VHH binders against RNA ligase 1 (RLIG1). Designs and how they scored, part 4

Target 1, 325 residues: RNA ligase 1 (RLIG1), of Homo sapiens (Human) (q8n999)
Amino acid sequence: MKRLGSVQRKMPCVFVTEVKEEPSSKREHQPFKVLATETVSHKALDADIYSAIPTEKVDGTCCYVTTYKDQPYLWARLDRKPNKQAEKRFKNFLHSKENPKEFFWNVEEDFKPAPECWIPAKETEQINGNPVPDENGHIPGWVPVEKNNKQYCWHSSVVNYEFEIALVLKHHPDDSGLLEISAVPLSDLLEQTLELIGTNINGNPYGLGSKKHPLHLLIPHGAFQIRNLPSLKHNDLVSWFEDCKEGKIEGIVWHCSDGCLIKVHRHHLGLCWPIPDTYMNSRPVIINMNLNKCDSAFDIKCLFNHFLKIDNQKFVRLKDIIFDV
Short names: E, the ipSAE of ESMFold2; O, the ipSAE of OpenDDE; V2, 0.75 times the mean of E and O plus 0.25 times the DockQ between their complexes.

## First folded at step 1 (VHH)

Design c08 (framework vhh_8cml_1)
Fold by ESMFold2-Fast, scan of step 1:
Structure c08 (fold): chain B 325 residues (1-325), chain A 125 residues (1-125)
Amino acid sequence: as target 1 above (325 residues)
Amino acid sequence: EVQLVESGGGLVQPGGSLRLSCAASGRTFSDYAMGWFRQAPGQEREFVALISWSGGSTDYSDSAKGRFTISRDNAKNTVYLQMNSLKPEDTGVYFCAAEPRDYYSEWTLDSYDYWGQGTQVTVSS
């Protein structure tokens, strides 16, 4: 599957945003709403937004496939964030209207130690071999999804390194109205970014599986292109998100010709997310594993084994996939 | 460090015109997108107009479209807001703001980018 862009950095909003103070009585960190104005941002205009490819913004957690220990491997995104004291110092510095690039970080004191085998994202600035925080005060990076690491057990559930395959959700190649779940060679996903979704990710916005029988899936970034997007106007997008079937999604990610990614979330437009009736669950899904069913190397509790038992079956919606064996 | 100083505010009658200027000093001005914001008494700060780093792209709030024009002179490190057909609703303190061209932040211009001290615009008879 082909990648349309990278999500290693935080994406700017397609519209100029404003902060509206919420009248909440919360005592810790006054909640602010970041809302889109009617105006397309300079960042979007500079990236040639009107020629960009709009795709569904999938509500999950970011993953990357690249070589590790001489084989294709799944990596989970982990951005190192400053401790609360350093974050307050940084925010106070920014509130004095200074450029974040001019802020002095003491990385050893300001951040928790890097996790085992963590590597900084490719574009992370380094001083004397040490990664420096970006303009957001974060150090973006990746951790390999190792079978023994319980923190990444849900990530681990969607890969099999012995057979070098991943469990992937995408459009059927012959029908954009049909979803397909298949085992994809990890080698086919090399240097691509993906979104992990499912039962234990971000509160299960797509209603997949259950706590007793969890279900997770990988979606390549850019796999779900939006075909019928209206003009890039605030009110037209609000109407599309509210009234159109295809608009029942978290948001939009535009993939620009220069590789830049621009976004809009429902929350930017004053709309709710998650929602009960997602576009993801409005489409039928076919299971097409293309694996040898006589292969006994899979654990009976492994997701690949469960999908092999329902191979070639078609479901009315993604939510209807149930494992009870 | 970039410093922004607004000028050109004042008292004008409804239907009148004003031209605001924002002089930037410090680092390279042409590396910044420039915007105008305003704040009326008892109201939140709101967006008015934006111009890209090159001047090739501009955008306006709905209330400003057709009446206001933003422009910049990179040789003079200055951004301008030409305001025509002024209404009493345009009364407020007008702020100049700068955002680095390559700054990918979920924080807004209101909180974290460079700001001027503001210039008062009053539209009354």
Scores: ipSAE 0.000, ipTM 0.170, lowest interface PAE 14.5, mean pLDDT 78

Design c09 (framework vhh_8cml_1)
Fold by ESMFold2-Fast, scan of step 1:
Structure c09 (fold): chain B 325 residues (1-325), chain A 125 residues (1-125)
Amino acid sequence: as target 1 above (325 residues)
Amino acid sequence: EVQLVESGGGLVQPGGSLRLSCAASGLTFSSYDMGWFRQAPGQEREFVALISYSGGSTDYSDSAKGRFTISRDNAKNTVYLQMNSLKPEDTGVYFCAADTTYEVDYGTWSEYDYWGQGTQVTVSS
């Protein structure tokens, strides 16, 4: 009945947050931490958090599927951040105890220029043609993942624009305890956001592939619903993340009925991430490519060809997927 | 866990060349500006070179211009510093650093500049 929203903008924390300065043994310029208090935020209450659908927050990099040059296309998240001087100025503003206080961005001086073909996230306000930074001081947006752009080579590895397909990890339709990897038409993903995970993304928290045979996968946002979440209390969530198998995840994203997305990250609760044993890695996975096995159009080293060779195989853990070439 | 691991340092004669490498893990490398800094004996850490997240723009200190070239390979999660026409004044520990151009999935600002341990460069006869 409820629809899952796309991750267009940054998600507020389910709890009221506070910023703490901590001494660092590392050579860091800005040793601030953002921690959750025990108070549920007004944004979460206004979004009807208690009726929301809780889902696993997957640790990867955000992607979006929308039309580019009249074709379904993969886009990579690129949120423009201010330079170090502007960031310090903004953080000093946020730490000030005096309200009301005004802060003004000079987007031309404070931010790096947008790359060609970059589009702002949906609902981003503009003044005189310039996008306005959000509550976090960022300008969220998207850039198309073009085949010839080597900076997005890992994004490119999970799509084939000639066949208009993407390499997707989700629940098996007939077995909620089983994960499935399949080739999905990009047209079926239009206007959805996804998380790119794998070998070269965020330190490979899910242990996929190797340096010799890198493995990356797309996970649609909201694909992994949490069915046995405890009450929305700080201490109950801490206990769930620490003690429950299903709690061995980066965080939670609540999908609210109005389309609003609310989150909590392990770091907000003073907990560690990444962790050695994730819930993602404990689930069995089946390969079901739904492609012609005799299709010689795929490069012998591309991920789609590797998965075709193991089509219909079942693995005990996601990290057990190994390609022998 | 974010790690930056420098390599390629060593001993060279004046006028020689070295190529430093910095291998990054634990971050979405293509989303970070990468820089090289150095610390000479008895001096504070100074800027040497910067390359944007895409590789489309570079910047250099006055002492590095015309002699050093910064580059990156986003497929290999590696940034490089090619150092030519080395002088004794270039002696120091060279550090790799990552500066974020967007959020690292914490749902707020990334609070961290990431640094490597450094690699020693010595220019002497």
Scores: ipSAE 0.000, ipTM 0.273, lowest interface PAE 13.3, mean pLDDT 80

Design c10 (framework vhh_8cml_1)
Fold by ESMFold2-Fast, scan of step 1:
Parts: structure tokens; C-alpha cells; sequence
Structure c10 (fold): chain B 325 residues (1-325), chain A 126 residues (1-126)
């Protein structure tokens, strides 16, 4: 399988963007509109965007698989954010349309301390060995997904460290129109980034599971290549997102030949997300766990055990997979 | 287990009232601003109401202002949305969301919150 780019840090937009004010009575909760202009960014041109591989931007939360305590392990994205006073100072600086890289941070006072075992994302800028905020005012990083950490309970539901497997959604290797859910060795995912989706992630845009029986899945970044993308023009992309079935997605991530990742989100184009009837739910899905029935007497509520009960079954849509018993 | 559990949705006649609740667990509730969002059939998710971590400040969408009241009880880890004078246009799935330090100023959406519930259905019909 060809390896596509790892999502370690925030990706630049394919177009030059403009920040526009959105009126609100609550300054600390006032959203800004970041809209794409019609001009392709210099970063995209320098990365040879026209030769890049476009993939679906999946709406979830970013994960990473790397070694922890001599085992392949799942890590959750945790970006350190400034406190409210520092955020207001940074927001005021951006209102003047100044370059965010010229903003002065006092990291010791502006940020809460990193959580235990947190590591910075690869290529994070450092001054005297200390990570510094990016252009968004955040310090991107990762924390290990430990079973006893309630904050990452949905992350931990998609891995089994005893069997060293993860619950993964991707294209069926023999049929690009068919999705497959399988148990994948964590070792096969080493140094890859993935998107966690499901019931309790970002308001469940894909309609997975229920409150009583939550369902979450990992999708490797770059797993869903876009075949019928129009020309790289603002209006052509707007039409594609609105009118084409394949365009019923959150956005696009281009994987460039130099390893650079470039993106566009529906919101950059003034379009809505989440939406009903996503492209993800337009395709059938088959369950191929590739596991022998295990002795599950100790944990009959394990998500892997539920999938073993429906192993080899095909569903019309991803959202039709519901565990009610 | 980080969890936001919405309740109180249901079917109501136009002009009726509903009180939505969102019970939070697994995080320091008193440190988070809480919001309510809704998604009508065939529409994008939209902002409804917001309350600061202390409860001292609230904000509402134009459609909710004067009819809805957001409140919170930090001792009970719960946020509420009292909905009065309900209209058919209020029909949708209502989501509870928690937000710590404000949204990402470069990529903004109604989902730029740290934690989300899975929603509760509100139907206003005659």
C-alpha cells in the first residue's frame, strides 16, 4: 500500500485566506470567518499542488500510532491552547491583520502546563528546547491513550493492547466502492496518523452507533482518495462540494509529492458542515475482522466482541451498523 | 469516561415549552463554557445559546433571544436550555457542547468545541 503523508501539524489552506469579523455580544466566544479567496496560495504552488493526490478530509479527531513503553500504541492529539487573557491579546493582534508569527508569546504564563507524557508534534518549532505556538496560537502534540484515562475512553474503545489490534475503516482492497471494517495490527499502523470518528466525536457527523451502544472507528489519513476532483478553481470546487455525491465530505486534503499536506474545508468556501447524507454513508460496508472467536467471557461489552458477532456481514450504509444488545 | 448526556427532548405543540438538560462528567465542568446548537432536517448545525464558565454571561441566536434561557448548575455539572413559545421552525436535534478557551481563530465552525453530546430530538408540530 502506498504511504500517504502523516498529519503531524495544522495544514495550510490551498487558497489565500481572509479573516473577516463576525459580530457577537460575547467577545471571548465570537467566531471569526476564515474565507478562501480565488487565489491559490504560494505554499500550494511551491508544493506542486497540481500533481498532488486529493483525499477526503474526514471529520473526526486526529490520532497517531507510535511506540510507547516498547509497545505499538495509540496516541490522541492534544493541542495546548492559551489562557483567556493570552487568547484575547492574540485575537486583538490578528484583528490588526498582523502576521501571527510576529506575535510575542510568554509560554510560561500564557499556557497551562503540558499533561503527563505529552510529546510535541513532529516539526514543532522549538526555542531552547521548548515548543512554541504555531500560527494559530496552539502548541500541537500527542498523549498516549491509556485504558484508565477517562478523557480518552472513546479512543481506547478502538484498540486492544493485549492483542495489539485497532478497529479500522478503509476501502476494501479489491473494490473501491466497498468499505471494510477490520481489526488491523497496531504494528501495521506504526508512524501513521489516523482520524477517530464516531458517536461521541464532533457531534457524530457520520451517524455511527447510539448513546446506549456507542461506535467509534479509526480511518488512516489518506485512505479515501478522490478520483473525480474538478480543476483547482474556487467556483469549480464550490460546485463540486454542492452538486456532486463525492463532494458530500468535510473537505479535501492534498498529499503532495514532497510530503507537504494542503487542505480546504467547506467552511473556507462559505459552505455548510456537517451536512445530511454524507458521501461516507453512500457506500456499503463489509465486516472482515480477520480474527478467530476469542474467549470473551471477561468482557462481553467489548466493541471487538460485538463486531465478531457480525463478522462477514455486509451493510448497505455505515450508519446501519448499530449494536442494540 | 468523558460524557455529555442530553435529555428533555420530545414532541410539543406550537406555543409549548421544553426544558433540555445536559449532564456532564469526566472533565472539570466549571472551567468550560457551555453551548447549545441545533440541526434542522436538511440544514447545517447552528448556534442557539452560550453560557460562560461562571454563568455570568450568556448569548443567544436572534431566533432564540427572548424565548430561550440558558443556565447552568456547576454543583450538578449540568447545563439547561429552557425553551418557551416553541415554533415549528425550532424542530431539530439539539446538541450540548463544551468549550474551554474559545475557538480556533483560523478555522472556525460550530464544532470548534472540546466535547459534544450526541443530541436530543425536539419536534414542534401541530
Amino acid sequence: as target 1 above (325 residues)
Amino acid sequence: EVQLVESGGGLVQPGGSLRLSCAASGFTFSSYAMGWFRQAPGQEREFVALISSSGDSTDYSDSAKGRFTISRDNAKNTVYLQMNSLKPEDTGVYFCAAESYGTDWYELSTRDYDYWGQGTQVTVSS
Scores: ipSAE 0.000, ipTM 0.242, lowest interface PAE 12.4, mean pLDDT 80

Design c11 (framework vhh_8cml_1; at its last look DockQ between E and O 0.01; V2 from the best seeds 0.00; counts 0 for: pae E 20.3 > 2, off the site)
Fold by OpenDDE, look of step 2:
Structure c11 (fold): chain B 325 residues (1-325), chain A 123 residues (1-123)
Amino acid sequence: as target 1 above (325 residues)
Amino acid sequence: EVQLVESGGGLVQPGGSLRLSCAASGFTFDDYAMGWFRQAPGQEREFVALISWSGGSTDYSDSAKGRFTISRDNAKNTVYLQMNSLKPEDTGVYFCAAKLYSDWRTPSEYDYWGQGTQVTVSS
């Protein structure tokens, strides 16, 4: 499968967006909504959006796989944020309706030092070799997920560094209508970004696991290509999101030929998310761990072991996977 | 190859009933809303009924409301139109159509069409 673009930076909307002075349904305490106009953005046009590959936007937290300590490693998203004083200054500046890019940042004074082993996201804007904040005042980056890290315990649960494998959800290679959960070599995921989903991620929009038995999975970005996409018209997109089985998703990510990623979210079109019946849960899922050689080496309580116990089983829906015996 | 094949049409007396079927192949049936259209002689093709991909939502023309019922069986890749209390005005060729969503504001933008089946209501 052709590797699609990695999610390193914030993706722009396919439409020109406007800010409405209404409380956001997406973010708590945000007093404004970002809505799409009917005008396709120049960025999207320049990126040849009409020839781009549309994929499902998966609602989770971004992860990155790259080499660390001479082995493939999972990285968690960690953006550097301005301190309180700088944030206030920035907010005041934004209220003046000036271009956020014109805001002067003193990164050394405005931001706390980067955590140990923090790396900036790829393609982050830099001045004199130093990453600069984006339009939101954040410096996007990554931190490595160490084994048994409490802060990133959900991230840690989907990776095993001893066997260099990760738990991944994707389409079955031989059946596009079938989902597959498998243990994938981390080496196969090198330089890819993935979405971590599960019980304790973003309110669990896909209904995975339970509080007692949490379940998390990695989804490579671009893993779920949209087969039938409507035109880039508001009415058509709204109808598609509301009435089409495949449209029961958070949003769309277009992978453009130049590597640019463009998105549209339900919220941009005034639609709600999450929804009760997602497209992800409308397809059967098969478990294919293929770890017969190393199954005895896993901790009994680890997620890998749970999946091994249900290896080769097929479920009607992803949310039907329950480990509580 | 995408195919929509209508069946069940025929001659019926006023007040009679017919059940039309449309068998779909060559595409993912349960991703599409399915609809029925009809065309009377010398008239334009008109909307009759629509059913969502899941079958959870239906819509009807004013003429069809209360008399016609659209249904689908996704396991059989088939959409049905039960027509009761038929009238001479219901005479025409009935077409099955597939669309990704149930927005009928653009009736010209259906993805797939059948060849049609003749329905004649006459005494």
Scores: ipSAE 0.027, ipTM 0.521, lowest interface PAE 2.8, mean pLDDT 90
Fold by ESMFold2, look of step 2:
Structure c11 (fold): chain B 325 residues (1-325), chain A 123 residues (1-123)
Amino acid sequence: as target 1 above (325 residues)
Amino acid sequence: EVQLVESGGGLVQPGGSLRLSCAASGFTFDDYAMGWFRQAPGQEREFVALISWSGGSTDYSDSAKGRFTISRDNAKNTVYLQMNSLKPEDTGVYFCAAKLYSDWRTPSEYDYWGQGTQVTVSS
């Protein structure tokens, strides 16, 4: 099995995309859409897409695990942004040009300074020690999720640095049809990227938790491999997304042998997201915290304590999880 | 605790105006681009307007351009949508959203969402 890739940079689409005005008999407006053509993109061909491992694109926010203060830490995505003048200059250029790579950045003058703890995404292009902005004018990177940082309180809820653990959702090791939530050592996640999902993330497309009792989880990128993907033809993919249980997902991420990640979203195929009956919620889930060797009590209101109270319980759907409070 | 709280929705006659606001808390507001999206019953959530982290750049859907104005006040952690010349097709639930790096129209790339405020344009 090939080593799964890490989400460090923006993922290109598997298809060449176009801006379309898509008329509908039920609409009086013709909104702009970015739609996939049938043409496989050069980036996908260069990465040998036909040999890649297709996985579920999980709808959340990207996280990374790497060392901070001599221990494994969760890091949140934070891209460096252009200052006001440079952002306006870039947007004006885009209005007159289509190719953002033709725009010349002066990184020292054009960008808001990075936070002191910020690190660039791995494999970011560098010119004279300055990271090169991507096609959207951002410089991808990460900031550590500090325990008491209100900005990242939902990120903080899925980790405990005293015990060096994270709340992770994966397949059960003995039954691929069963999902498992467990506490995983942060050291086991080093140098991996994960998706944070839950009550307060991206409009909660998976219906997790409640306002009173928020529920958040980390999903390692590539954790949910697709078994029955059709050919890379527009009609076959549309039918798969609409008619297949596995197709009730936001999109697909292909993990290529060279480490490249290639994607497609439902909206590129003219399909809706979010949807009410997701694949994530079509499988049972069991809680296996495996924390008996941790004798210390957690904070009564923390997510780890809530999951410990329902340890070894099984739920028909992920969204059916209810804490014993 | 990250929160985006929309307000200012309501019932208005065609040609009327509404001003939506979205109060943000729990994150460093001036590091985020802010967007407005809307959803009518039985339809997908659609892009309405986007404003960069600094307020220096804005983008609008074709249906909003010339009628709606997005703005932000970083000192008050608030983003606004001034909606003028409202039409029945503007009816829907309007959502405020926040994104760490600027993106133009893709709802799946947004990190935080509000609960929405109902806008109804009807005679």
Scores: ipSAE 0.000, ipTM 0.159, lowest interface PAE 20.3, mean pLDDT 82
Fold by ESMFold2-Fast, scan of step 1:
Structure c11 (fold): chain B 325 residues (1-325), chain A 123 residues (1-123)
Amino acid sequence: as target 1 above (325 residues)
Amino acid sequence: EVQLVESGGGLVQPGGSLRLSCAASGFTFDDYAMGWFRQAPGQEREFVALISWSGGSTDYSDSAKGRFTISRDNAKNTVYLQMNSLKPEDTGVYFCAAKLYSDWRTPSEYDYWGQGTQVTVSS
């Protein structure tokens, strides 16, 4: 199959949304809910949503692979958010009903300085060398996942920069019903975005590993294409998410022909996430590392070394992969 | 070996009815949307009807709406097209097709095709 577009910027909802003053079922416990109406958004229609490729929205944290210090490198998503005063000013602007005034950001005063080595997401608008916040008031970007940075220890557990490889979960090339975990050259992932999942990410929605033996994996965005969706109608999508095995996912990301990305989350439809029986865990997985087995090449606690010991084994479910004695 | 085998075509009078069947084998039928297309002599294949993998959603061409009904039986790996109030303009070879993704109106986007069954509507 051909590669799909990278997830550089935030994605609008496929439906027109409404904000309700109720506690969110999201793990962040937001003081409001954003719910989808029955009306398809103008952004989705403009992007030719009916010809788009639907993919599983994987619940993890976003990563990007691009060059750093002349080598293919993993980068972690880090969005810059406004300070409390600027956020209040922005919310007051959004809630003003009878005087639609243009809102202006002062990036120097409204935001903390960019982190060291931070780069803005592709196609971020710039004015006088300063990135412009998006419609949500955030500035999306990336920071390099450096080996000695303990803040990104779970990110760094899925890459080996000496061998220039990453630990990746995707569909088996010969069997769409079979998942495969492989060591993939970082050079093969250049300019792609991926989702980091696992034990210490977003409360472990896929049930991977344990506290004593943490397990994390990278999934390229668009790797899990949804085979057949019902018509793009609110009620049909609700039924599909509730009743169908393939609908046991966090949401949908549509990859449009013009490069636009459109989404829907279960929470937009009033449905719960996370759920115990995910579609991810309904499929068998095979380990295919394609690496020479050598303990001296990797740390004894290195995740790659653990997978080398179970190379060529097949598991009934992803969550059945255990390194415990 | 992937196969789609159409049946049920034939000659009918204007205003008559036909039921087409398409038997599928060699792939996971329950994962595929199933469509019907038709082609008149000297013309391009055109969309007639679609049913989603679960049977929960259907779509029809403007000419088929209200007259044709698409259905499927996942236990039998079969899709059906019930055609009522047939018109001479409905004459053509009817093809069964299978696809994984949601864009269903373009023939080139379908993964598997049957050989077709002839439908002729005339006096």
Scores: ipSAE 0.000, ipTM 0.140, lowest interface PAE 18.5, mean pLDDT 82
ESMFold2 (binder alone), look of step 2: mean pLDDT 83; pTM 0.827

Design c12 (framework vhh_8cml_1)
Fold by ESMFold2-Fast, scan of step 1:
Structure c12 (fold): chain B 325 residues (1-325), chain A 124 residues (1-124)
Amino acid sequence: as target 1 above (325 residues)
Amino acid sequence: EVQLVESGGGLVQPGGSLRLSCAASGRTFSDYAMGWFRQAPGQEREFVALISGSGGSTDYSDSAKGRFTISRDNAKNTVYLQMNSLKPEDTGVYFCAAGSPEDYWELSRAYDYWGQGTQVTVSS
């Protein structure tokens, strides 16, 4: 009866990491790269990693479903970061051999005010009712995806609050080799985290839609369990990511029995991401909206209305779903 | 193990240029990131510039950006700091440092080896 854990906080690497001198592929100046060693981390061992459920790490942006204004609602991830002065103070603390191992944040002075309606991630430490920054100096949290907020227009395209539904991609319940896109009640997603993917998210690693007809989808975290994972050894995982069809993914997230989430990213193993031929696009997808096809309450330009027009159709690959005018 | 010796400091007028050199002795120069720091009398050492072991990545303090350029020659075991458009505020002892900082390479504590410094004075 264990349910897969929600992604509320930072996930540690399954292996002990080391820092090697090498420019990162990121835009920020990073003269060093964090790489996995061949040693499984103590945190992973303590979390009983060998009994954990391995799942595909989906490349998108994190979302959460919880109550807002007495209704199930979609929330977008927003981590609060310290200002430049506070960050410098924190960095000085982390690298000081002579200082006490205690650091105190003044959240009111060190951080910009929280956005309206922002809530902290679950299990965030609090002192006198105020959220405390994590080990990275960030305060993870969520903001509601409101219809009129242009910053979250892609998030809002995958929900309909009037009908309380979300547009979701998952495995077909009767066929693990078949993907399904469906309208899911937001109430069925309460307290779950999901990954938003699509045309305008992270450079569109899955090749969904086009700029003229953008396509975005929500994937519940843990929806894609890995069936043929090799032994938890560095070189076996490298071979699996490079050579196996199921390994054509960004990484792995292990869902541990105590609720801990452990990860490995292709970049930890010195491998590239994104890649042209993803496992996501190797599987057929069926549209199963389970909604009334003639519902006039839907905007004709709404993504749900487009999917209703192709309801019950099967596509060879996810990237083959194209909407014409 | 690395020993560092700075050179190229001196007196220069505002708007002038200097090129600092740091010669490393020892076998493992290319294994280290190299940084330049400076210190005025009575103040703590402040970060100026960093270059990765391969030379592929650099970082600069806000005061150095656009005016200073860090480079290295691993065949000669030398790191350089080209300083242009010098200001009186650039006056100080310039130190070369070698280390393997994971993060926060702007902190002096991240570096294992230090030179003795070379004086840069910017005045008319």
Scores: ipSAE 0.000, ipTM 0.124, lowest interface PAE 15.8, mean pLDDT 82

Design h01 (framework vhh_8h63_2)
Fold by ESMFold2-Fast, scan of step 1:
Structure h01 (fold): chain B 325 residues (1-325), chain A 120 residues (1-120)
Amino acid sequence: as target 1 above (325 residues)
Amino acid sequence: ELQLVESGGGLVQAGGSLTVSCAASGSTFSDYAMGWSRQAPGKERELVAGITSGGSTYYADTVKGRFTISRDNAKNTLYLQMNSLKPEDTAMYYCATGEYDTYLPEYDYWGQGTQVTVSG
């Protein structure tokens, strides 16, 4: 029996990382890259990485499904960050070449008040009932995706709270070479984390929709298991990402038996991302909404209504899904 | 978390100028490091310009002296003013947010981008 963990906090790299003095096109102001060494990290070894389930690392933004006001609900990732004064104090502490002082956060002074209904990520350390910032100075958490909040309009486009459904992409249950888009009950997603992907997420690495007709989808974490992963060696993974069809992905997330999640990103291996021909777009996709089309309560501009109009259609690739109007 | 939408791309002649913009939603825009990345077909994404919450700027050597990044925190908008455009500047341009990292800020990219095509 396999256990898939939820993505509550930042995932450590499977390899020990190091900073190289090489120009970085992905970083704001340092001529350094964070690269994986050939050494498997102690965190990965402690989590029994060799027995873990490898899955595709999907390039999106993290979401969580849990109860809100006694109903299954979609939550968006919101990590609380320190104010400018506290960030400067923390940065000065980390870059100090003098005798190391202990650093103490004053959460009430250093951070803005938590957003309405914000909850901390599971297992966040607390002192006197207050969440403690992690090693990056962030407090990871979640906010409910409410329909009237413009900040989460793309998140809200993939759920319908009246019918308690979400728009989900995963493997077809009877064919691992076929992708399926369906309406899934939010109750079936309770306590799971998902990636939101699409037109307005992370530069649209999967080529979904257009600015005029945006398309977004939820992918449950662990939905795309990797079948043909080579041995856990730096050079073998580089070759797999470069040469294998299944390796045309952002990275790998290993789901460990203790619930720990370990990752590697193409950038850790000195490889590029995004890429033009992703493994996601190498597979056909079938639309199977599992909804009664007679329930025409959906707004005509609603994404669910657009998918109902193409229900039972099969597309050669995910990026070929086009809505006329 | 910020939502970003790029605009202002188009077709321009070599030697011309163009400004692309990125509109943010939410009141936390001023707290983020922001950047512009570009990607030509079949090539990896390149960070061309960055600006911190405090206003410090970075430019890739390929664009330094020609491009200017700026932000308007009152309008929640990021700009990239591109001057003396070359055919090699032809790419999809993406707006990015910086994650807080004490060593190497990482960018998350938002939106479908805005296409800039420079004919020569």
Scores: ipSAE 0.000, ipTM 0.179, lowest interface PAE 19.5, mean pLDDT 80

